# Designs tried in a protein design chat: VHH binders against a4qp31r305to451. Part 22

Target 1, 147 residues: a4qp31r305to451
Amino acid sequence: PPGSRLVLMSQVCKQTLAKDSEKLNDVNIKLHRCSEAFIYLLSPLWSVTLDKCRNSTLVLGPVRTSVHIQSCENVRVVCVAGRLTIGGSFNCTIHSLTPTRPLLLPGNASLTLGPFHTQYPTLEDHMASAGLAVVPNLWNQPLLFGV
Short names: E, the ipSAE of ESMFold2; O, the ipSAE of OpenDDE; V2, 0.75 times the mean of E and O plus 0.25 times the DockQ between their complexes.

## First folded at step 15 (VHH; framework vhh_8emy_2)

Design q5 (at its last look DockQ between E and O 0.75; V2 from the best seeds 0.60)
Fold by ESMFold2, look of step 15:
Formats: structure tokens, C-alpha cells, sequence
Structure q5 (fold): chain B 147 residues (1-147), chain A 126 residues (1-126)
């Protein structure tokens, strides 16, 4: 069933990790304490959490529900997501396509938002399977909570 | 070497339509997401719309969605913005750009975009 599996990727360091396997379809992903990494997960995903990652770049296939970024430093994220939440993060850059207003929680500093700018051959098919094929982009209308 | 040249603006009545053009040179146009950005006097630059290199993905600011349509012609290296049902709030200088970002410091922000042209003025008034 969609959203029933969790894949934890902990301490991916100083490497490039690229996956586009159907086995990641509709999986919950948690990236924890990754550093100096380039991570490409080019499948339709259920949810993604980045926690305590630093000096890394993440490119995600469309995420049906949410991308949560917490306690990250100098991380670049490119995603299509149903929802986007960022908290406690420093010097991070997020380029996104999201139909909901990004939520900026307390504890962020020097946070850069931009519109989604990546293309790969199966992107539109993945957006359709994640229910995101025809959505507005609200990347530039964050909600600032307690900021 | 990168050049972007905007055209097609003008003075029009509310409810009118305009089509803006952006002629590009000095880079591989078909590989780049392109953006429209506008700036009214006394205001910061505002993102309007963007389009993928192939033209298959388009997105819009909520203030213009349903009224504006972005498109591109890669053989002629030209970006377009079709602007319908124009309102006085749409009055601005319009630029095309290769990047657009907003950096937040608490509740304050700074916009950065890579314009190259003079922009094209759109004025919507009675």
C-alpha cells in the first residue's frame, strides 16, 4: 500500500547516491545526518524528511504528501511536493514546485527559496502518479510562523 | 554575451490583453528554465511565471494564474507572456530572466534575479 514503507538513509557521506527504481515508488524517505553528499531520488515518493543534513544537494522526484526539512545547514533541495515545511535550518536553498504555501517554522536563518528548475525524462509521469500533474506553484508565498 | 531583450509592453485599458516577447542569445536557450519577473515603482521584483526548457512545465504566481500564459519557441530562442484581463495592479516593468530567488532573513527578504535587458513597460490605466 502507498506510504506503508519507510526507507532510512543515515550518514550518507562524501558520495553521490542516485536511485530511480520503481521500488522507491510511494515510499517514505528519511535522510538523516547526511553530509557532503549528492542524493538523487528520482521516483514518485510519498514523503521525505531531511534531518540534520549538511553541505549536501538533494534532488527528489515528486513527493505526494510532504517534504520536511529540519535542522539542516548549507543544503540545496530541489523538489516537487504537496507540502513543504522548513525549520531550524541555516543557509539552505530550496527550489520547489508546490501547490501549498511553504511553512517556515522558527529557527531558520538565511533561507533561500526559488522555483523548481529541474527536468528529467520521466518527471511528468512521476508528477501524475503522485497527483501533482496540474497544480499551481506557491513557492514564493511562504507562511512565516513565529518568525 | 548573454542577452535578453524584452518587448511588447504598452499603455492599455483595464481588461485588455498584451503579449510580451523576450529574445534570447548567448546561451543554450532550450536547456534553461526561463522566468518572467515584474517590478513596479517603489516595490521589489516579483516573480510572475516560469517555464521548463522543453516548455512542458509552466507555473504561475497566484496573482496571475488563469490570466497569464507563458510559452516559448526554442527554434527562434524566444520566450512569451500572454497577458489577458489586465488590471492596474499588473502595471510594472516586465523582465525575462534565467534565475529568480528570494532569500529570507526572519520576516525580511531580498530578491535576486539575472535580468539582462531594459525590460518592457506595461501600464494599465483608464
Amino acid sequence: as target 1 above (147 residues)
Amino acid sequence: QVQLQESGGGLVQPGSSLRLSCAASGFTFSKEWMHWVRQAPGKGPEWVSDISGSGGITTYATSVKGRFSISRDNPSKTLYLQMNSLRPEDSAVYYCARTYEITWHGSKYKVTFDYRGQGTQVTVSS
Scores: ipSAE 0.482, ipTM 0.811, lowest interface PAE 1.9, mean pLDDT 89
Fold by OpenDDE, look of step 15:
Structure q5 (fold): chain B 147 residues (1-147), chain A 126 residues (1-126)
Amino acid sequence: as target 1 above (147 residues)
Amino acid sequence: QVQLQESGGGLVQPGSSLRLSCAASGFTFSKEWMHWVRQAPGKGPEWVSDISGSGGITTYATSVKGRFSISRDNPSKTLYLQMNSLRPEDSAVYYCARTYEITWHGSKYKVTFDYRGQGTQVTVSS
């Protein structure tokens, strides 16, 4: 069922990874220790977790539930997501469209938030599939937790 | 070079409507998300709304939801903001922007733009 599958992408380094596949639909994605990577996952996803990634850019299709960024450095994330959480991360930039307030967990430094700014041909369809409310957009109203 | 020029601002009474325009040039307008931001006296810039390149996706800040409407005409490279039911707290200089970012540094934040216009003044007062 949707949200039951996990795809682990570990140690994607010095490469561009672009996927636009129905196989990614409603899948949980975990990116672990990616470095100097450009990763494009242009499908409606269930959840995404970035853990210990560095010097990378991640462009996501709509994420139905949550995008979690943990212990990342110099990472740029572009995403539409139901929820956004960021912790322990340094010099990261997140361009997001989210109906909930981003949660900034302890340990962050030099975080940049911006609005979603990417488009691809099937984005609107994917947003519809993800069932995300896009109004209001609370990307610029983070909550500081434990800070 | 990228150029953005806002227009349509003015002095209006509460409850009235106003339509802002932004003329864009120097880039492929239809391929870019565009944003409206505003800055009131003594306050930092506030994101208002944005719209996808095709115009199929629009989003709004909570403070303007239901009252403001963003749109665009790609052939003329023009961005619009229809503002209805205006309130005194909507008074600000309104800018159109191609990018808008907020960087948090501890307890303070910095706002950056890559490109925005000179802005148009909107004043809502009885």
Scores: ipSAE 0.619, ipTM 0.834, lowest interface PAE 0.7, mean pLDDT 94
ESMFold2 (binder alone), look of step 15: mean pLDDT 82; pTM 0.807

## First folded at step 16 (VHH; framework vhh_8emy_2)

Design r1 (at its last look DockQ between E and O 0.77; V2 from the best seeds 0.73)
Fold by ESMFold2, look of step 16:
Structure r1 (fold): chain B 147 residues (1-147), chain A 126 residues (1-126)
Amino acid sequence: as target 1 above (147 residues)
Amino acid sequence: QVQLQESGGGLVQPGSSLRLSCAASGFTFSQEWMHWVRQAPGKGPEWVSSISGRGGITTYADSVKGRFSISRDNPSKTLYLQMNSLRPEDSAVYYCARTYEITFHGSKYKVTFDYRGQGTQVTVSS
């Protein structure tokens, strides 16, 4: 069933990882302690958590529910997501398309937001599959919780 | 080199329409998301609208949604902004840009965007 599986990618270091397999369709992804990595997950996803990653770039296919970025440093994320939450992160840049207000939790410093600005050949098809093809973009209206 | 040139602004009455153009060169226009940004006197730069490289995805600031329409013509490397039902608060210099970012330091923030042209003035007054 959609959203029933978890794929954990732990300690991906000093490499480029690119996956566009339909096996990743509608799975939950957790990226944990990745460093100096370039990670491309170009499938429609259910949810993504990025935890304790450093010095990395992530480009995600559209995420139906949520992208959560926690305790990251010097990370660049490009995503289309139903919801975006960022906490405890330093010197991170997130370019997003999200129809809900990004939630900025405590512990962030030097956090840069921008509108989604990347494409790949199947992007629009994947956005339609995730229900995010014709939604407003509220990337610039974050809710600052406890800040 | 990257060049962006805005045009189509003017002085109009409230409720009028204008169509802005942005001529682009020096990069692969059809592969780039493009943005409209405006800056009124005494205010910081405000994101207005964005469009995907193929034109299939458009997004708008709340203040202009339903009144403004962004579009592009990739063969002529031109970006457009159709502005309907213009209001005095739409008065600003309008820029096209390839980037727009907001950097937060606690509750303080800084807006940056990659403006290359001189912009085009839109003035709405009776």
Scores: ipSAE 0.573, ipTM 0.844, lowest interface PAE 1.6, mean pLDDT 90
Fold by OpenDDE, look of step 16:
Structure r1 (fold): chain B 147 residues (1-147), chain A 126 residues (1-126)
Amino acid sequence: as target 1 above (147 residues)
Amino acid sequence: QVQLQESGGGLVQPGSSLRLSCAASGFTFSQEWMHWVRQAPGKGPEWVSSISGRGGITTYADSVKGRFSISRDNPSKTLYLQMNSLRPEDSAVYYCARTYEITFHGSKYKVTFDYRGQGTQVTVSS
């Protein structure tokens, strides 16, 4: 069922990964210790977690549930997501469209937020499929917890 | 060279309407989301609205939802903002932008634009 699969991408370093596949539909993605990577996952996803990634750029298709960024450094994330959580991260930039307020957990420094800005041919269809085509956008209204 | 040029601002009474335009050049317009941002005197820039490359997705700040409408014409590379039921608090310089960022440094923040125009002044006053 949707949201039941997990794809772990660990230690993706100094490379570009671009995927646009139905195999990614409604999958949970975990990126662990990626470095100097450009990662494009242009499909409707279930959830995405970035853990201890550095000097990387991540462009995502619509994420139905949540994008979680933890302990990252110099990471750029572009995403449409139901929820956005960021903790323990330094010099990270997140361009998002999210119907819920981003949650900023303790440990962040030099965090940049911006509106979603990336276009690809099937984006709008993917947003519709993910239930994120007609939603409020609260990208600029973060909630700070434990800061 | 990326260029953005806003127009259509002016002095109007409360309850009136204005239509802003933004002429874009120097990039593939239809492949970029576009944004409207406004800045009032003594205040930081405020996000107003965004639109997808094909124009099928639009989002709005709560302060303008139901009153403003963003649209685009990709063949002419023009972005629009229809502003209805204008209020004094809508008074600001309005910018079109390709990207917009807010960087937080503790209790301070910095606003950065990738590209924006010189802006167009909108003044709502009785």
Scores: ipSAE 0.869, ipTM 0.932, lowest interface PAE 0.5, mean pLDDT 94
ESMFold2 (binder alone), look of step 16: mean pLDDT 82; pTM 0.812

Design r2 (at its last look DockQ between E and O 0.56; V2 from the best seeds 0.67)
Fold by OpenDDE, look of step 16:
Structure r2 (fold): chain B 147 residues (1-147), chain A 126 residues (1-126)
Amino acid sequence: as target 1 above (147 residues)
Amino acid sequence: QVQLQESGGGLVQPGSSLRLSCAASGFTFSEEWMHWVRQAPGKGPEWVSSISGRGKITTYADSVKGRFSISRDNPSKTLYLQMNSLRPEDSAVYYCARTYEITFHGSKYKVTFDYRGQGTQVTVSS
């Protein structure tokens, strides 16, 4: 069922990964210790977690539930997501469209937020299928928790 | 060279309407989201609205929702902002932008644009 599958991408280094396959639909993605990577996952996803990634760029299709960024450095994330959480991260930039307030956990420094800005041919259809086409956008209204 | 040029601003009374335009050049317009941002005197820039590349997705700040409408014409590479039921608090310089970022440094923040125009002044006053 949707949200039951997990794809782990660990230690993706100095690579460009581009995927737009139906195999990614409603999958949980975990990126662990990726570095100097450009990762494009242009499908409706269930959830995405970035853990200890560095010097990387991540462009995501619509994420139905949540994007979680933890302990990352110099990472750029572009995403449409139901929820956004960022903690323990340094010099990271997140361009997002999110109907909930981004949650900023302790340990962040030099964090940059911006509105979602990336276009690909099936993006709008993917947003519609993910239920994120007609939602509030609170990208610029973060909540600070324990900071 | 990327260029953005806003127009359509002016002095109007509360309750009136204005339509802003933004002429874009130097990039593939239809492949970029576009944004409207405004800045009032003594205040930081405030995000107003965004629109997807093909114009099927639109989002708005709560302060303008139901009153403003963003649209685009990709063949002419033009971005629009229809502003209805204008209020004094809508008075600001309005910018169109391709990207807009807020960087937080402790209790301070810095706003940056990769590309924006010179802006167009909107003044709402009785």
Scores: ipSAE 0.885, ipTM 0.937, lowest interface PAE 0.5, mean pLDDT 95
Fold by ESMFold2, look of step 16:
Structure r2 (fold): chain B 147 residues (1-147), chain A 126 residues (1-126)
Amino acid sequence: as target 1 above (147 residues)
Amino acid sequence: QVQLQESGGGLVQPGSSLRLSCAASGFTFSEEWMHWVRQAPGKGPEWVSSISGRGKITTYADSVKGRFSISRDNPSKTLYLQMNSLRPEDSAVYYCARTYEITFHGSKYKVTFDYRGQGTQVTVSS
């Protein structure tokens, strides 16, 4: 069933990881303690959490529910997501398409937000399957909670 | 050198339409995401819309979705913004840009965008 599986990617270090398999369709992804990594997950996903990652770049296919970025440093994220939440993160850049206001929790510093700026051949189909086709982009209207 | 030149603005009544153009040179236009940004008096620069290099993906600020349409013609290196059902709150100087970012430092923020042109004034009478 969609959203019933979790894939944990822990301590991916000093490598490029690219996955576009249908096996990742509608999977929850947790990236934990990754460093100096380039990670491309080009499938429609259910949710994504980045936790304690540093010096890394993440390019995600459309995420149906949420992308959470927690306790990250010097990370670049490119995503389409239903919701976006960032907390406890320093010197991070997020280029996104999201129909809800990004939530900026306490503990962030030097966060850069920009509009989504990538494309791959099946992106439109993936956006439709994730329920995110033809939505407004609210990337530039964050809610600043406790900042 | 990189050049971006906006045109097509004017003074119009509410409900009118305008088509803005941006002539680009000095870079490989078809490989670059492009953006429209607007700035009203007393306000900071505001992101309006973005389009991918090949034109397949377009995104819009919530305030203009359904009324504005971004497009591009790569052979002529021209970016467009079709603005329909114009409202007084759309009044601004409109710029095309290659980048647009907002950097937050606590509760303060700074907008950065790559404006190279003079912009084009759109004024919608109240």
Scores: ipSAE 0.523, ipTM 0.820, lowest interface PAE 1.8, mean pLDDT 89
ESMFold2 (binder alone), look of step 16: mean pLDDT 83; pTM 0.830

Design r3 (at its last look DockQ between E and O 0.71; V2 from the best seeds 0.00; counts 0 for: pae E 2.8 > 2)
Fold by OpenDDE, look of step 16:
Structure r3 (fold): chain B 147 residues (1-147), chain A 126 residues (1-126)
Amino acid sequence: as target 1 above (147 residues)
Amino acid sequence: QVQLQESGGGLVQPGSSLRLSCAASGFTFSQEWMHWVRQAPGKGPEWVSSISGRGGITTYADSVKGRFSISRDNPSKTLYLQMNSLRPEDSAVYYCARTYEITFHGSKYKVTFDVRGQGTQVTVSS
């Protein structure tokens, strides 16, 4: 069922990964210790977690539930997501469209937020399939928790 | 060279309407989301609205929802903002932008645009 599968991408370094396969539909993605990577996952996803990634760019298809960024450095994330959480991260930039207020956990420094800005041919269809085509956009209304 | 040029601003009375335009050049317009941002005197820039490359997705700040409408014409590379039921608090310089970022440094923040125009002044006053 949707949200039941996990795809772990660990230690993706100095490379570009581009995927738009139906096999990624409604899966959970975990990126662990990626470095100097450009990662494009242009499918409707269930959830995405970035853990201890550095000097990387991540462009995501619509994420139905949540994008979680933890302990990352110099990472750029572009995403449409139901929820966005960022903690322990330094010099990170997140361009998002999210119907909930981004949650900023302790430990962040030099965090940049911006509105979603990436276009690809099937984006709008993917947003519709993920239930994120017609939603509020609260990208600029973060909540600080424990700070 | 990437360029944006806003127009259509002016002095109007409360309750009136304005239509802003933004002429884009120097990039593939239809492949970019576009945004409207406004800045009032003494205040920081405020996000107003965004639109997808094909124009099928639109989002709005709560302060303008139901009153403003963003649209685009990709063949002419023009972005629009229809502003209805204008209020004094809508008075600001309005900018169109391809990217818009807010960087937080403790209690301070910095706003950055990769490209924007000179802006167009909108003044709503009795």
Scores: ipSAE 0.888, ipTM 0.937, lowest interface PAE 0.5, mean pLDDT 95
Fold by ESMFold2, look of step 17:
Structure r3 (fold): chain B 147 residues (1-147), chain A 126 residues (1-126)
Amino acid sequence: as target 1 above (147 residues)
Amino acid sequence: QVQLQESGGGLVQPGSSLRLSCAASGFTFSQEWMHWVRQAPGKGPEWVSSISGRGGITTYADSVKGRFSISRDNPSKTLYLQMNSLRPEDSAVYYCARTYEITFHGSKYKVTFDVRGQGTQVTVSS
């Protein structure tokens, strides 16, 4: 069933991880304590949480529900997502396409936001599968909680 | 090396249309997302619209959605912005750009974008 499975990717370090398998379709992903990694998950996903990662780059296929970035340092994220939340993170750059206002929770510093800027051949098909094919991009209208 | 040249602006009445053009060279145009950015007097640069390299994905700021249409012609390396139902609030210098970012330090922020051309002035009188 869509959105019923969790894939935990813990301590992916000093490597490039690229996956575009249909086995990742509609799963929840948690990336935990990844370091010096380049991670490409080019499938339509249900949700993504990035927790305590540093010095890494994430390129995600469209995420149906939410991308949550917590306690990260020097991380670059490129995503299409239903919702984007960032907290407790330093020196991070997020280029996104999201139809909801990004939520910036307390504890962030030196955050850079930009519009989504990547493309791969099946991106539009994956966006349609995730229900994000024709949506506005509110990347530049963050809600600054507690500011 | 990289060149971006904007044109097509002018002085028009509210409700009018204009089509802006951006001629690009010095990079693989069809592989790059492109953006329109505008800057009104006394204000910082404002993101207007973006388009994917193949043209299949377009996004717009809320203030222009439904009125502006971004497009591109990859063989001629040209980016376009069709501007309909123009309002006085749309008056600005318009630039095309390869990058646009907003950096936050607490509640302070700074906008950065790739300034390569002179821009094209759009003036909409009440």
Scores: ipSAE 0.609, ipTM 0.852, lowest interface PAE 1.4, mean pLDDT 90
ESMFold2, look of step 16: ipSAE 0.553; ipTM 0.837
ESMFold2 (binder alone), look of step 16: mean pLDDT 86; pTM 0.869
ESMFold2 (binder alone), look of step 17: mean pLDDT 86; pTM 0.867
OpenDDE, look of step 17: ipSAE 0.731; ipTM 0.875
ESMFold2, look of step 20: ipSAE 0.288; ipTM 0.764
ESMFold2 (binder alone), look of step 20: mean pLDDT 86; pTM 0.866
OpenDDE, look of step 20: ipSAE 0.884; ipTM 0.933

Design r4 (at its last look DockQ between E and O 0.05; V2 from the best seeds 0.00; counts 0 for: pae E 5.1 > 2, placed apart)
Fold by ESMFold2, look of step 16:
Structure r4 (fold): chain B 147 residues (1-147), chain A 126 residues (1-126)
Amino acid sequence: as target 1 above (147 residues)
Amino acid sequence: QVQLQESGGGLVQPGSSLRLSCAASGFTFSQEWMHWVRQAPGKGPEWVSSISGRGGITTYADSVKGRFSISRDNPSKTLYLQMNSLRPEDSAVYYCARTYEITFHGSKYKVTWDYRGQGTQVTVSS
């Protein structure tokens, strides 16, 4: 069933990891303690959590529900997502396409938000599979929590 | 309300020149970095050029360096892109964009390549 499986990718270090397998379709992904890594997951995904990653670049296929970035440092993320949440992160850059306002939780510093800027041949089909469209894109209208 | 309005695009032959304009309002234009970003069909946005608030620092993508020139006129709140020696690969919708910061509880959050206009179409073909 969609969204029932979790794939944990822990301690991916000093390497490039690229996956475009249908085995990742509609799974929940957790990237944990990755460092100095380039990670490409080019499949339609259910959800993604980045936790305690450092000095890395993450390029994600369309994520149906949410991308949650927490406790990361010096990380660049490129994603299409239903929702985007960032907390506890320092010196990170997020380029996104998302129909909801990015939610900025407490504990962030030196965050940069930019528009989604990546293309690959199957991207449009993967967006359709994840139920996501190119409009609206609210990447530049963050909602700040903590008031 | 922030407004960015691009103009000056068109259909031209290779080797031609065009000058794009961007009329800006609703923010302190002279204090913000401005950018040109372009998007061709089926591709993601591509950064083209940036200019500092006072205009003293300009940067260009390698693919346009030496052919394109970014400039701004702060009194009229207008950003320009002079495009010379145009090539078919330059065909795209061109957007002007800004960088701005939000301060919240002492933290600063930067938003870059913030484009909001409809863009202007540039088509270079024989």
Scores: ipSAE 0.175, ipTM 0.608, lowest interface PAE 5.1, mean pLDDT 87
Fold by OpenDDE, look of step 16:
Structure r4 (fold): chain B 147 residues (1-147), chain A 126 residues (1-126)
Amino acid sequence: as target 1 above (147 residues)
Amino acid sequence: QVQLQESGGGLVQPGSSLRLSCAASGFTFSQEWMHWVRQAPGKGPEWVSSISGRGGITTYADSVKGRFSISRDNPSKTLYLQMNSLRPEDSAVYYCARTYEITFHGSKYKVTWDYRGQGTQVTVSS
């Protein structure tokens, strides 16, 4: 069922990964210790977690549930997501469209937020499929928790 | 060279309407989301609205939802903001932007613009 699969991408370094496969539909993605990577996952996703990634750029298709960014450094994330959580991260930039307030957990420094800005041919269809085409947008209203 | 130029602002009474335009050049307009952002004197920039490249997705700040309407004409590379039921608190310089960022440093913040125009002044006053 949707949200039951997990794809782990660990230690993706110094490379570009671009995927738009139906195999990624409604999958949980975990990126672990990626470095100097450009990763494009242009499909409706279930959830995405970035853990201990550095000097990387992530461009994501619509994420139905949540994007979690933890312990990252110099990471740029572009995403439409139901929820956004950021903790323990330094010099990270997130361009997002999210119907819930981004949750900023302790440990962040030099965090940058911006509106979602990336377009690809099937984006709007993917947003509709993910239930994120007609939603509030609270990208600029973060909540600080425990800071 | 990327260029954005806003127009259509002016002095109007509360309850009136204005239509802002933004002429874009120097990039593939239809492949970019576009945004309206406004800034009042003494205040930081406030996001107003966004629209997808094809125009099928639109989002609005709560403060303007139901009153403002964003649209675009890709063949002419023009972004629009229809502003209805204007209020004094809508008074600001309005910018169209391709992207912009807010960087937080403790209690301070910095705004960085990718590309925006010079802005158009909207003043709502009785």
Scores: ipSAE 0.899, ipTM 0.941, lowest interface PAE 0.4, mean pLDDT 95
ESMFold2 (binder alone), look of step 16: mean pLDDT 80; pTM 0.794

Design r5 (at its last look DockQ between E and O 0.61; V2 from the best seeds 0.68)
Fold by OpenDDE, look of step 16:
Structure r5 (fold): chain B 147 residues (1-147), chain A 126 residues (1-126)
Amino acid sequence: as target 1 above (147 residues)
Amino acid sequence: QVQLQESGGGLVQPGSSLRLSCAASGFTFSQEWMHWVRQAPGKGPEWVSSISGRGGITTYADSVKGRFSISRDNPSKTLYLQMNSLRPEDSAVYYCARTYEITWHGSKYKVTFDYRGQGTQVTVSS
């Protein structure tokens, strides 16, 4: 069922990964210790977690549930997501469209937020499929938790 | 080179309407989300609205939802903001932007535009 699969991408370094496959539909993605990577996952996703990634750029299709960024450094994330959580991260930039207030956990420094800005041919269809086409946008209203 | 030029601002009374335009050049307009941002004197920039490349997705700040409408004409590379039921608190310089970022440094914040125009002044006063 949707949200039951997990794809782990660990130690993706110094490379570009671009995927738009139906195999990614409604899958949980975990990126672990990626470095100097450009990762494009242009499909409706279930959830995405970035853990200990550095010097990387991530462009995501619509994420139905949540994008979680933890312990990252110099990471740029572009995403439409139901929820956004960021903790323990330094010099990270997140361009997002999210119907819930981004949750900023302790340990962040030099965090940058911006509105979602990326376009690809099937984006709007994917947003509609993910239930994120007609939603409020609270990208600029973060909540600080435990800070 | 990327260029954005806003127009359509002016002095109007509360409850009136204005339509802003933004002429874009120097990039593939239809492949970019576009944004309206406004800045009032003594205040930081405030996000107003965003629109997807094809115009099928639009989002609005709560402060303007139901009153403002963002649209675009890709063939002419023009972004629009229809502003209805204007209020004094809507008074600001309005900018169209391709990208927009807010960076927090402790208690301070910095706003960055990669590209925006010179802005158009909107003043709502009785």
Scores: ipSAE 0.902, ipTM 0.943, lowest interface PAE 0.4, mean pLDDT 95
Fold by ESMFold2, look of step 16:
Structure r5 (fold): chain B 147 residues (1-147), chain A 126 residues (1-126)
Amino acid sequence: as target 1 above (147 residues)
Amino acid sequence: QVQLQESGGGLVQPGSSLRLSCAASGFTFSQEWMHWVRQAPGKGPEWVSSISGRGGITTYADSVKGRFSISRDNPSKTLYLQMNSLRPEDSAVYYCARTYEITWHGSKYKVTFDYRGQGTQVTVSS
């Protein structure tokens, strides 16, 4: 069933990881304590959590439900996502397409938001399969909590 | 030497349409996402719309969705914004851009926006 699997990527360091397999379709991804990494997960995904990642770049296929970024430093994330939440993060940059207002939790500093700006050959097909093909982009209308 | 030249603005009545153009040079136009940004008097620059390099993906600010349409013609290196059902709150100087970001420090923020053209004034009467 969609959204029933979890893939944990822990301590991915000093490497480039690129996956575009159908085996990642509708999977929950958790990236934990990755550093100095370039990670490309170019499949339609169910959810993504980044936790305690540093000095890394993440390019994601469309995420049906949510992308949650917590306790990250100097991380770049590029995603299409149903929802976006960021907390406790420093010097992070997120370029996104999201039809809901990004939620900025307490503890962020130097958090940069921009509109989604990446392309790969199957992106539009993946956006359609995730239900995000023709939606508004509210990347610039964050909801600030605790500030 | 990036150059952007906006045109097509004017003074119009509510409900009118305008088509803005942006002539681009000095970079590989078809490889770049492009954006429209507007700035009303006394306000900071506001993102309006974005389009992918090949034109297949378009995104819009909620305030203009359904009324504005972004497009591009890569052979002529031209970006367009078709603005329909114009409202007084759409009055602004409109710019095309290659970059638009907002950086937050607590409750304060800073917009990063590459002003390359002079912009084109759109004024919708009250």
Scores: ipSAE 0.510, ipTM 0.809, lowest interface PAE 1.9, mean pLDDT 89
ESMFold2 (binder alone), look of step 16: mean pLDDT 82; pTM 0.815

